# VHH binders against Aminopyrimidine aminohydrolase (tenA), part 14

Target 1, 224 residues: Aminopyrimidine aminohydrolase (tenA), of Halalkalibacterium halodurans (q9k9g8)
Amino acid sequence: MSFAASLYEKAQPIWEAGYNHPFVQGIGDGSLEKSKFQFFMKQDYLYLIDYARLFALGTLKGNDLQTMSTFSKLLHATLNVEMDLHRAYAKRLGISAEELEAIEPAATTLAYTSYMLNVAQRGSLLDLIAAVLPCTWSYYEIGVKLKGIPGASDHPFYGEWIKLYASDEFKELADWLIQMLDEEAKGLSSKEKAKLETIFLTTSRLENEFWDMAYNERMWNYNG
Short names: E, the ipSAE of ESMFold2; O, the ipSAE of OpenDDE; V2, 0.75 times the mean of E and O plus 0.25 times the DockQ between their complexes.

## First folded at step 7 (VHH; framework vhh_7z1x_3)

Design z77 (from z70 with D99G; at its last look DockQ between E and O 0.65; V2 from the best seeds 0.00; counts 0 for: pae E 5.4 > 2, grease 28.1 > 24.2, SAP .675 > .668)
Fold by OpenDDE, look of step 7:
Structure z77 (fold): chain B 224 residues (1-224), chain A 124 residues (1-124)
Amino acid sequence: as target 1 above (224 residues)
Amino acid sequence: QVQLVETGGGLVQPGGSLRLSCTASGFKFSSYSMNWVRQAPGKGLEWLSGISSSGSKISYADSVKGRFTISRDNAKNTLYLQMNSLQPDDTAVYFCARGFGYRGWYSETYFDYWGQGTQVTVSS
C-alpha cells in the first residue's frame, strides 16, 4: 500500500462525514438554500487567494526544476484564470466583483488557510502537499459522486460546481500531488510520515468545518 | 524517466493523410492530459490539440479543427493524431507533450514533457 493510499484510508471517516454534510447533500439534491451557497462562494474566493500563495510556496520548496515549474504554472493559472472564472460564476449567483473584494474571512476560513500557509512555510514540500491534497482529492470524489445523481449536474446554480470538481483536470491535479507524495515519502522515517498524516487529517477536518461554516453562514461565533 | 516517442511522420502530398503516434513511458499515462504541438521552420511552437486523461475532453486549435483528430489508448500508453487534408503549411516537426491543467482546460494548457518530435512534410 502506498503512503497516499494509507492516508486515504485513515481519512475516510472524515471524508464520509463531509460528503454526508447537509451542505454537500443539498448541492446534490438541489435543496441547498442559495444564500448558503453564496456564502460558500464568497469565502471560497478568499480561500483561493491563499491557495495561490501555497502554490508559490510550492515553487519555493520544490526540489527540482520540474516541480518548481509545475507549481509556478499552477500559481499562474490560479491567479490569471481561476480567479476570473470564480468571479464569473459568482456574478451569475448575484455576487459582484466588488462584493468579493470586500469580503472578510470567516473564522473557519482564516483558520484553514492560515494553517496550510503555516505548515507549508515552516515545513517541507511534502508538508505543503499533505496540506493541500485533501481539498483536491476529496472535492473530486464529492464531485464525481454528486455528478452521478440524476439531474444534479443540470442544476442552474450548482451544476457548474459539480462539473468543475468532477472534471478530469481536477483529477489530474490530485493524481499529480498523490504521485509526488508517494515518490518522496519512500525515504521518510516513521516520525516524518506521522507528521504528514497529522497535516493531512487536520486539513481534512478543516474541510468539514468549511462545509459547516457555509451551511450555517457563520462568520464568527462572537463578533464583540 | 519520462519518455515520449513520436512516430508516423513522413512525406505526403497535399490532401494526403498521416497518423502520428506517441508512445509514453516512465509515468502513469492515464493520469495525464496529452497534447500535440508542432514547430514549423522559422516559427514558434504551436499547440494543435489536447485530450484529457480519460479522453472525455478534447480541444483543437482553429488551424487544425475539422482536419485533425486526437485520441488515446491508455492501455497501450499511446497518443494518436489523425491528420487529414494535409496542406503545405502543415509542414513541421510534430511533438507530443504531456499536459497539466486545473481549470479552464480549453483556455489554458501547460506542458512539462515532450518528445523529440517527428517530421511531417507536405509537398507536391
Scores: ipSAE 0.079, ipTM 0.554, lowest interface PAE 3.4, mean pLDDT 91
Fold by ESMFold2, look of step 7:
Structure z77 (fold): chain B 224 residues (1-224), chain A 124 residues (1-124)
Amino acid sequence: as target 1 above (224 residues)
Amino acid sequence: QVQLVETGGGLVQPGGSLRLSCTASGFKFSSYSMNWVRQAPGKGLEWLSGISSSGSKISYADSVKGRFTISRDNAKNTLYLQMNSLQPDDTAVYFCARGFGYRGWYSETYFDYWGQGTQVTVSS
């Protein structure tokens, strides 16, 4: 069994809970309130900024020129393509560019992005990959599952989200990260692998907290 | 070891057809986008066509649109280019290239491995 496959198996209770979360199910069956998806899109904008920073760190930490070049391309695509598309999609949903620029992070968003950046800044390339892979991989899994629901990908608000994460291009990103994880994990001790597992499972749990944050439109539990 | 091997090139009359094949080994073919690129004598590289990892998305350069058809068979690890209505200015070395594509809601592809190329000559 590959290391990525072992992580996949260990994460299944967490990822299944994410797929079954009312937010995700509501995207699939069209029942999700628009305000909850708007909240998600706002927080996801902030997430994407820090996601781009992870690719910048991947460029810095890459072990060869090809790896560095791929992360540099991912950084460019995130900043100059994906964020433009996100802004256009948000506009269609009634979120202005000025609203997006004024967003403050919710507690969960801050915890998630700060955790990933801390791991990536202090750790190795492989720590970075372990931190970011659950978001990428589980989103692809969710996208494919939701695409199988009749009418879901044609929904006027949520269909674009489903098609994005079920796309070949997103699969290619997930597969590249998986292949990098497996190659770079060769020769690691069981202790080193356990550290990566902890990171992988932690960001998997933070992803579920992100669904829950968006569903409850929760900035903070206390009025702070 | 990543390996891409083109076959099917040759000499053809104007208006004729050729089918190029590119056999891939040493990597998971179904995980990558694949592309055809050519280089005419004394010219730079010209991207011709690309196909996503499952084959669900295909694109063509304007210079070949309607005349060339890209396809892939992931079970056989093979990329194809059917070239019809060939003209003398299609004379070039044709390369298959492995892509790494990422798109949020827009595509961008980076080529990391190339085949050796196969010569296509269109002459009357």
Scores: ipSAE 0.157, ipTM 0.608, lowest interface PAE 5.4, mean pLDDT 89
ESMFold2 (binder alone), look of step 7: mean pLDDT 85; pTM 0.862

Design z78 (from z70 with K28R S31T; at its last look DockQ between E and O 0.57; V2 from the best seeds 0.00; counts 0 for: pae E 9.3 > 2, grease 24.8 > 24.2)
Fold by ESMFold2, look of step 7:
Structure z78 (fold): chain B 224 residues (1-224), chain A 124 residues (1-124)
Amino acid sequence: as target 1 above (224 residues)
Amino acid sequence: QVQLVETGGGLVQPGGSLRLSCTASGFRFSTYSMNWVRQAPGKGLEWLSGISSSGSKISYADSVKGRFTISRDNAKNTLYLQMNSLQPDDTAVYFCARDFGYRGWYSETYFDYWGQGTQVTVSS
């Protein structure tokens, strides 16, 4: 069993809970209230900004020019292509570009992005990969599962989300990260692997908190 | 070291067929999209066809639709281009090139590794 496969197996209870979360199920059957998806899209915009920063750190920490080049391309694509697409999708949902630029992070968004950045800044390339892989891999699995629901991909708002995460392009990103994890984990001690496992499971749990935050449209529990 | 090696080029008469192969090493072939590109004498690069990592998404340039067929065998780390109904205008150096799409929201193609090319000459 590869290291990535062992992490996948260990994360299954967490990822199954995410798939079964009312937010995700509501995307699949079309019942999710539009306001909850709008909330998600706003917070995801902030997530993407820090996600781009992770690719900048990946470029810095890459072990060879090929790896550095790939992270550099991902950084460019996120900042200059994917965020344009996100803004266009948000506009169809009634969210202006000005509104996206004025969004403040919810507590969950801040915790999730801050955790990933802290792990990546303090740690190795492997720590960075372990932090980011669950969202990429689990989104692909969710996209594929939801695409299998008749009519889901045709929904006027949620279908586009489903098709994007079920795409071969997204699978290719997940597979690349899995390959990097397995290559770089060769020869690690059980203690080192346990640290990576903790990171992987932590961001898996934070993904579920992100679904829950969006479903409840929660900024902060205590505003003072 | 990432390596792409094209084979199967040669001299063929108009109307003939060739199958090009591109053997990949130094990376996990099954995780990348692959492409064929050609360069005719004195011309720029022309993208011909692309195939996603699983083979489920295939695209062709208008100039080769219906005549060329891209395929891949991930078990053999090999990309193929079946070229039928070849004409003198198809004379070129043919390259395979590696790429992948970043997330399903972005489709701009970036070719980071290229083979050395194989010569295809179509003449009587």
Scores: ipSAE 0.011, ipTM 0.369, lowest interface PAE 9.3, mean pLDDT 88
Fold by OpenDDE, look of step 7:
Structure z78 (fold): chain B 224 residues (1-224), chain A 124 residues (1-124)
Amino acid sequence: as target 1 above (224 residues)
Amino acid sequence: QVQLVETGGGLVQPGGSLRLSCTASGFRFSTYSMNWVRQAPGKGLEWLSGISSSGSKISYADSVKGRFTISRDNAKNTLYLQMNSLQPDDTAVYFCARDFGYRGWYSETYFDYWGQGTQVTVSS
């Protein structure tokens, strides 16, 4: 069993809980309140900004030119294509560009992205990969599963979201990260692998927190 | 070691057809989007077509749309380009190029691996 496969197995209880979350299920059956999805889209905008920063760190920490180049491409794509697509999608949902730029991070968003940036900056390339892989991997699986629900991908608001995350592009990114993780993990000690596992499971849990944040439209528990 | 080997090029008359093949090795072919590009004499590289890892997403340049068809067989690690209605201005060296896809399809991305190319000459 590959290292990534072992992490996948260990994360299954977390990922299953995420898939079964009312937010995700509401997307699948179309019952999710629009306001909750709008909340998600706003916070996801902030998430993507820091996500791009992680790709920049990937370029910095790459051990060869190809790895560096790939992260650079991902960085470019995120900043110059993904952001535009997100803004366009948000606009169709009644969220203006100005509103997106004015969004403040919720506690969960801040915790999630700060954690990833922290472990990535302080750690190795593999730490970075371990941190981002749950998002890419789990979202693809969620997308594929939801796409399998009759009518789900045809939903006027949520259909595009489902198709996007079920796309080959997400699959390719996940597979690339998995491959990198597996290849580099062959030379790691048990202690190093344990660290990566901790990171992987932590960001997996933070994904669930992100779903719950969106579902409850929760900024902060204390608004003093 | 990553390798891409193009075959199928040759000399054809205007209006003729060719089928190019690209055999991949040294990497997980099924996890990468693949592309065809060409370089005509005295001209720069031109992107022609791309196909996602599963083949579910396909794109063409306007210059070849309706005439060329890209496909792949992941079991054989092979990329194909069916070229119909060939014209003299299609004369070029044709390359298969590996790309890593991200959200959306990009015709202006960097390709990390290329084959040596196969010559296609269209002349009466």
Scores: ipSAE 0.024, ipTM 0.487, lowest interface PAE 3.8, mean pLDDT 91
ESMFold2 (binder alone), look of step 7: mean pLDDT 85; pTM 0.863

## First folded at step 8 (VHH; framework vhh_7z1x_3)

Design z80 (from z73 with D99G; at its last look DockQ between E and O 0.78; V2 from the best seeds 0.00; counts 0 for: pae E 5.8 > 2)
Fold by ESMFold2, look of step 8:
Structure z80 (fold): chain B 224 residues (1-224), chain A 124 residues (1-124)
Amino acid sequence: as target 1 above (224 residues)
Amino acid sequence: QVQLVETGGGLVQPGGSLRLSCTASGFKFSSYSMNWVRQAPGKGLEWLSYISSSGSKISYADSVKGRFTISRDNAKNTLYLQMNSLQPDDTAVYFCARGFGYRGWSSETYFDYWGQGTQVTVSS
């Protein structure tokens, strides 16, 4: 069993909970209220900005010119292609450019992106990959599962989301990160692998918190 | 070590057909999109066709649409280009190239590895 496959197996209870979250299920069956998806899209816009920073760090930390070049292309694609597409999709959902410019991070968004950036900045390329891989890999799996629901990919708003994450292009990104993880993990001790596992599982849990944040349209939560 | 090796080039008469193959090694072929590109003598590179990692998404340049068919066999790590109705203007070195797409929204295909090329000559 590869290291990535072992992480996948350990994450399954967390990823299954994410797939079964009412936000995700509502995308699949079309029942999700549009306002919750709009909230998600606003917070995801902020997430993408810091996600691009992770690819900048991947460029810096790459262990050969080809890896550095690939991360540089991912950085460019995120900032200049994906964010343009995100703005266009947001506009179709009724979110203006002014609204996107004014968005502040919810507590969950801040925690998630800050955790990933801290791990990536302080750690190795492997720490960065372990931090970012769950959102990429689990989104692909969710996309594929939801695409299997009759009519889901034809939904006028949510179908585009499903098709994006079930796409071969997105699978190719996830697979590239998986291959890098397995290659770079060769020769690591069990203690080093346990650290990477903690990172991987933590961002997996933060992804579920992100679903829950969006479903409840929650900016800040004082649990007194 | 990533390798892409093209075969199947040669001399063909106008109106004829050829099938090019590209055998991949040193990476998980099924995880990558693939492309065909050609370069005629004294000309720049011309992108011809794209196929996604599963084969579910295919696109062609207008210059070859309807005449060329891209396909892949992931079990054999092989990319194919079936070229029909060949004309002298199709004379070129043909390369396969490994792609890397970012998200399904991306309109760009990025190439990171190229084959050595195979010569196709169409002459009367």
Scores: ipSAE 0.106, ipTM 0.574, lowest interface PAE 5.8, mean pLDDT 89
Fold by OpenDDE, look of step 8:
Structure z80 (fold): chain B 224 residues (1-224), chain A 124 residues (1-124)
Amino acid sequence: as target 1 above (224 residues)
Amino acid sequence: QVQLVETGGGLVQPGGSLRLSCTASGFKFSSYSMNWVRQAPGKGLEWLSYISSSGSKISYADSVKGRFTISRDNAKNTLYLQMNSLQPDDTAVYFCARGFGYRGWSSETYFDYWGQGTQVTVSS
């Protein structure tokens, strides 16, 4: 069993809970309130900004020029293409560009992206990969499952989202990360692998928190 | 070690056809998108065609649309390019290039590994 496979198995209870979350299920059956999805899209915009920073760190942490170059390309794609497409999608949902630029991070968004950036900056390339992999891998599985629901991908608001995460391109990114993880993990000690596992499971849990945040439209639990 | 090997190039008359193959090794072929690109003498690299990992998504450059057909056999770790109605301006070195996926909102394609290329010459 590959290292990534072992992590996948350990994360299944978390990922299953995420898939069964009413936010995700609501996307699938179309029952999710539009405002909740709008909340998600706004916070995801902030997520993407820090996501781009993670790719920059990937370039920094890369062990060879090819890896560095790939992360650089991902960085470029995120900043110069993905952000625009996100804004376009948001606009179709009634969220203006001005609104997106004015959004402040919810506690969960801040916790999630800060955690990833922290472990990536302090750790190795593998730490970064372990942190990012759950959001790519799990979202693809969610997308594929939801796409399998009759009519789900035709939803006027959610259909495009489902198709995006169920796409071959999204899967290919996940597979690339998995391959890198598996290749580099072969020489790791048990202690090092345990660290990566912790990171992987932590960000998996944070994904669930992100679903719950969106579903409850929760910025902060305490407003001082 | 990632390896891509192009074959099938050669000399052909205008209006003729060629079928290029690219054999992949050293990685899980079915997990990666693949591309064909070419470089003509004195010109820069030109992207020609893209095929997603599963083959469900395909695209072509305008310069080859309707003439070239990209396909793949994941069981054989092989990428193909059927080239019909070849013209002298199709003369170039043809490369297969491994792509990698992204979040999926865009149709942008990026490459990380390339083959050595195969020469295609179209001349009367």
Scores: ipSAE 0.348, ipTM 0.704, lowest interface PAE 1.7, mean pLDDT 93
ESMFold2 (binder alone), look of step 8: mean pLDDT 83; pTM 0.837

Design z81 (from z80 with W105Y; at its last look DockQ between E and O 0.63; V2 from the best seeds 0.00; counts 0 for: pae E 6.5 > 2)
Fold by ESMFold2, look of step 8:
Structure z81 (fold): chain B 224 residues (1-224), chain A 124 residues (1-124)
Amino acid sequence: as target 1 above (224 residues)
Amino acid sequence: QVQLVETGGGLVQPGGSLRLSCTASGFKFSSYSMNWVRQAPGKGLEWLSYISSSGSKISYADSVKGRFTISRDNAKNTLYLQMNSLQPDDTAVYFCARGFGYRGYSSETYFDYWGQGTQVTVSS
């Protein structure tokens, strides 16, 4: 069993809870209130900015030119293609580009992105990959599962989200990160693997907190 | 070690057909998009065709659209190019190339590995 496969197995209770979260189920069956998806899209925009920073750090930390080149392409794609697509999608949902640029992070968004950046900046390339992999891998898993629901991909608001994360292109991203993790994990001690597991499970849990934040439209628990 | 090996090149008459194969090793073939590229004598590289990792998305250069068909068999780690209605200006070295695209780049060619090529010669 590969190291990535062992992480996948250990994360299953967490990822199953995410798949079964009312937010995610509501995307699949079309029942999710539009305001909750709008809240998600606003916070996800901020998430994508820091996600791009993770790819910049991956470029810096890459151990050969091919790895550096791939992270550089991912950085470019996130900043200059994905964020444009996100802005266009947000506009269809009634959120202007100006509104997106003015968004403040919710507590959960701040915790999630700050954790990933701290792990990536202080750690190795493997620490970075372990931090970022759950959001890419679990989103692909969710996308594929939701795409299997009749009519879900044709929903006027949620269908595009489903198609994006079930796409071959997104699978290729997830698979590349998995392959990098397995290659770079060769020869690691059980202690080193346990550290990476903790990171992987932590961001998996933060992903579920992100679903819950969006479902409850929660900026802060007590001071708005 | 990533390796791509093209086969199936050779001499063919104008109007004829030829099927190229590209056998992949050293990586998970089903995780990557694949491309065919050619280089005619004294010319630069010409991108011909793209196929996504599952085979669900395919595109062609205008120069070969309708005449060439790209396909893949992920169980056999093999990429194919069926070439019909071949003409003398299709004479070239044909390469398979491993792509990696992120969203918005599937129409742009990004190659990280490719083979040594196979010669296709179309003569009257």
Scores: ipSAE 0.048, ipTM 0.552, lowest interface PAE 6.5, mean pLDDT 89
Fold by OpenDDE, look of step 8:
Structure z81 (fold): chain B 224 residues (1-224), chain A 124 residues (1-124)
Amino acid sequence: as target 1 above (224 residues)
Amino acid sequence: QVQLVETGGGLVQPGGSLRLSCTASGFKFSSYSMNWVRQAPGKGLEWLSYISSSGSKISYADSVKGRFTISRDNAKNTLYLQMNSLQPDDTAVYFCARGFGYRGYSSETYFDYWGQGTQVTVSS
């Protein structure tokens, strides 16, 4: 069993809980309130900004030119293409560009992206990969599962989202990261692998927190 | 290690056809989008065609649309390019190039590994 496969198995209880979350299920059956999805889209915009920074760190942490170049390309794609696509999608949902630029991070968004940036900056390339992999791998699986629901992909608001995460392009990134993890994890000590596992499971849990945040439209628990 | 090997090039008369193959090894072929690109003498690199990892998405440059057909067999780790109605200006070295995807963005302009190329010459 590959290292990534072992992590996948350990994360299944978390990922299953995420898939079964009312937010995700509501996307699938179309019952999710539009305002909740709008909340998600706004916070995801902030998430993507920090996500781009993680790719920049990937270039920094890369141990060969090929890896560095790939992360650089991902960085470019995120900043110069993905962000525009997100803004366009948000606009179709009634969220203006001005609104997106004015959004402040919810506690969960801040915790999630800060955690990833922290472990990436303090750690190795593998730490970065372990942190990022759950949001790519799990989202693809969610997308594919939801796409399998009759009519789900045709939803006027949520269909595009489902198609995006179920796409071949999205899977390809996940697979690339998995391959990188498996290749570089060879020869790691038990202690090092345990660290990576902790990171992987932590960001998996944070994904669930993100679903719950969006579903409850929760900025902060305490606004004092 | 990642390896891409192009074959099938050669000399052909105008109006003729060729079928190029690219055999991949050293990576999970079915996980990656693939592209065909070419470089003619004295010209820059030209992207020709893209195919997603599953083959569900395909695109072509205008210069080859309607004449070239890209396909893949993931079980054989092989990429193909059927080239019909070849013209002298199709003369070039043809490369298969591995791409990567991200969300809704295709890899038509991003490649990380290339083959050695195969020469295609179209001449009377």
Scores: ipSAE 0.466, ipTM 0.770, lowest interface PAE 1.2, mean pLDDT 93
ESMFold2 (binder alone), look of step 8: mean pLDDT 83; pTM 0.838

Design z82 (from z80 with W105S S106Y; at its last look DockQ between E and O 0.71; V2 from the best seeds 0.00; counts 0 for: pae E 6.6 > 2)
Fold by ESMFold2, look of step 8:
Structure z82 (fold): chain B 224 residues (1-224), chain A 124 residues (1-124)
Amino acid sequence: as target 1 above (224 residues)
Amino acid sequence: QVQLVETGGGLVQPGGSLRLSCTASGFKFSSYSMNWVRQAPGKGLEWLSYISSSGSKISYADSVKGRFTISRDNAKNTLYLQMNSLQPDDTAVYFCARGFGYRGSYSETYFDYWGQGTQVTVSS
């Protein structure tokens, strides 16, 4: 069993809970209230900005010129292609570019992005990959499952999201990260692998917190 | 590590056909999009065709639409280009190139590995 396959297996309870979350199920059956998806799209915009920063760090931490070049291309594509697509999609949902630029992060968004950036800045390339891989991999898994629901990919708002994450292009990104993780992990001790596992599971849990944040439209909770 | 080996080039008369093959090794072929690119004598590189990792999306440059057909066999780790109605302007070295996807609704094609190329010459 490869290291990535072992992480996949350990994450299954967490990823299954994410797939079964009312937010994700509501995308699939079309019942999700539009305001919750709009909230998600706003927070995901902020997520994408820091996701691009992770690719800048991947360029810096790459172990050879080919890896550095690939991360540089991912940085470019995220900033100059994927964010344009996100803005266009948000516009179709009634979110203006001005609104996107004015968004403040919810507590969960800040925790998620700050955790990934902290791990990536302090750690190795593998720590970065372990942090970012659950987002990419689990989104593909969700996209494929939801695309299998009759009529889901035809929904006027949610269908585009489903098709995006079930796409060959997104699978190709996930598979590249998986292959790099497995190649780089071959010489690692069990202790080093356990650290990567902790990171992988932590961002998997943060993904579920992100679904829950969006479903409840939660910026900050104060229990005073 | 990554290898792409093109075969099937040669000399052909105008109007003729050739089928190019590209055998891949050293990576999971089914996880990558693939491309055909050519370079005519004294010219730059010209992208010809793209096929996604599953084969579900295909696109062509205007210069070859209707004449060239890209396909792949993921079980054989092989990419193909069927080239029909060949003309002298199709004379070039033909390369297969590995692509890479990004998070988004489409993939900007980046060629990270290239084959050595196979010569196609269309001449009377």
Scores: ipSAE 0.050, ipTM 0.545, lowest interface PAE 6.6, mean pLDDT 89
Fold by OpenDDE, look of step 8:
Structure z82 (fold): chain B 224 residues (1-224), chain A 124 residues (1-124)
Amino acid sequence: as target 1 above (224 residues)
Amino acid sequence: QVQLVETGGGLVQPGGSLRLSCTASGFKFSSYSMNWVRQAPGKGLEWLSYISSSGSKISYADSVKGRFTISRDNAKNTLYLQMNSLQPDDTAVYFCARGFGYRGSYSETYFDYWGQGTQVTVSS
């Protein structure tokens, strides 16, 4: 069993809980309130900004030119393509560009992206990959599962989202990260692998927190 | 190690056809998007076609649209380019290049692995 496969198995209870979350299920059956999805889209915009920074760190942490180059590509794609697509999608949902630029991070968004950036900056390339992999891998699986629901992909608001994450492009990114993890994890000590596992499971849990945040439209628990 | 090997190039008359193949090894072929690019004498690199990992997404440069067809067989780790209605300005070295998938991106301008290339010459 590959290292990534072992992590996948350990994360299944978390990922299953995420898939079964009312937010995700509501996307699938179309019952999710539009305002909740709008909340998600706004916070996801902030998430993507820090996500781009993670790719920049990937270039920095890369141990060969090819790895560095690939992360550079991802950085470029995120900043110069993905952000525009997100803005366009948000606009179709009634969220203006000005609104997106004015959004403040919810506690969960801040915790999630800060955690990833922290472990990436303090750690190795593998730490970065372990942190990022759950959001790519799990979202693809969610997308594919939801796409399998009759009519789900045709939803006027949520269909595009489902198609996006179920896409070949998204799968390819996940597969690349998995391959990188498996290749670079060869020869690691038990202690090192345990660290990576902790990171992987932590960001998996944070994904669930993100779903719950969106579903409850929760900025902060305490606004005092 | 990653390896890409192009074959099928050669000399053909204008209006003729060729089918290029690219055999991949050293990586999980089905996990990667693939591209065809070419370089004509005295010109820069030109992207021609993209195909996603499963083959469900395909795109072409305007210069070859309607004439070239990209396809892949993941079971054989092989990428193909069917070239029809070839013209002299199609003369170039043709390369297969490995890409990576990214949400919302159906074309690439730079790649991580390349083959050695195969020469295509279109001449009377």
Scores: ipSAE 0.220, ipTM 0.631, lowest interface PAE 2.2, mean pLDDT 92
ESMFold2 (binder alone), look of step 8: mean pLDDT 83; pTM 0.848

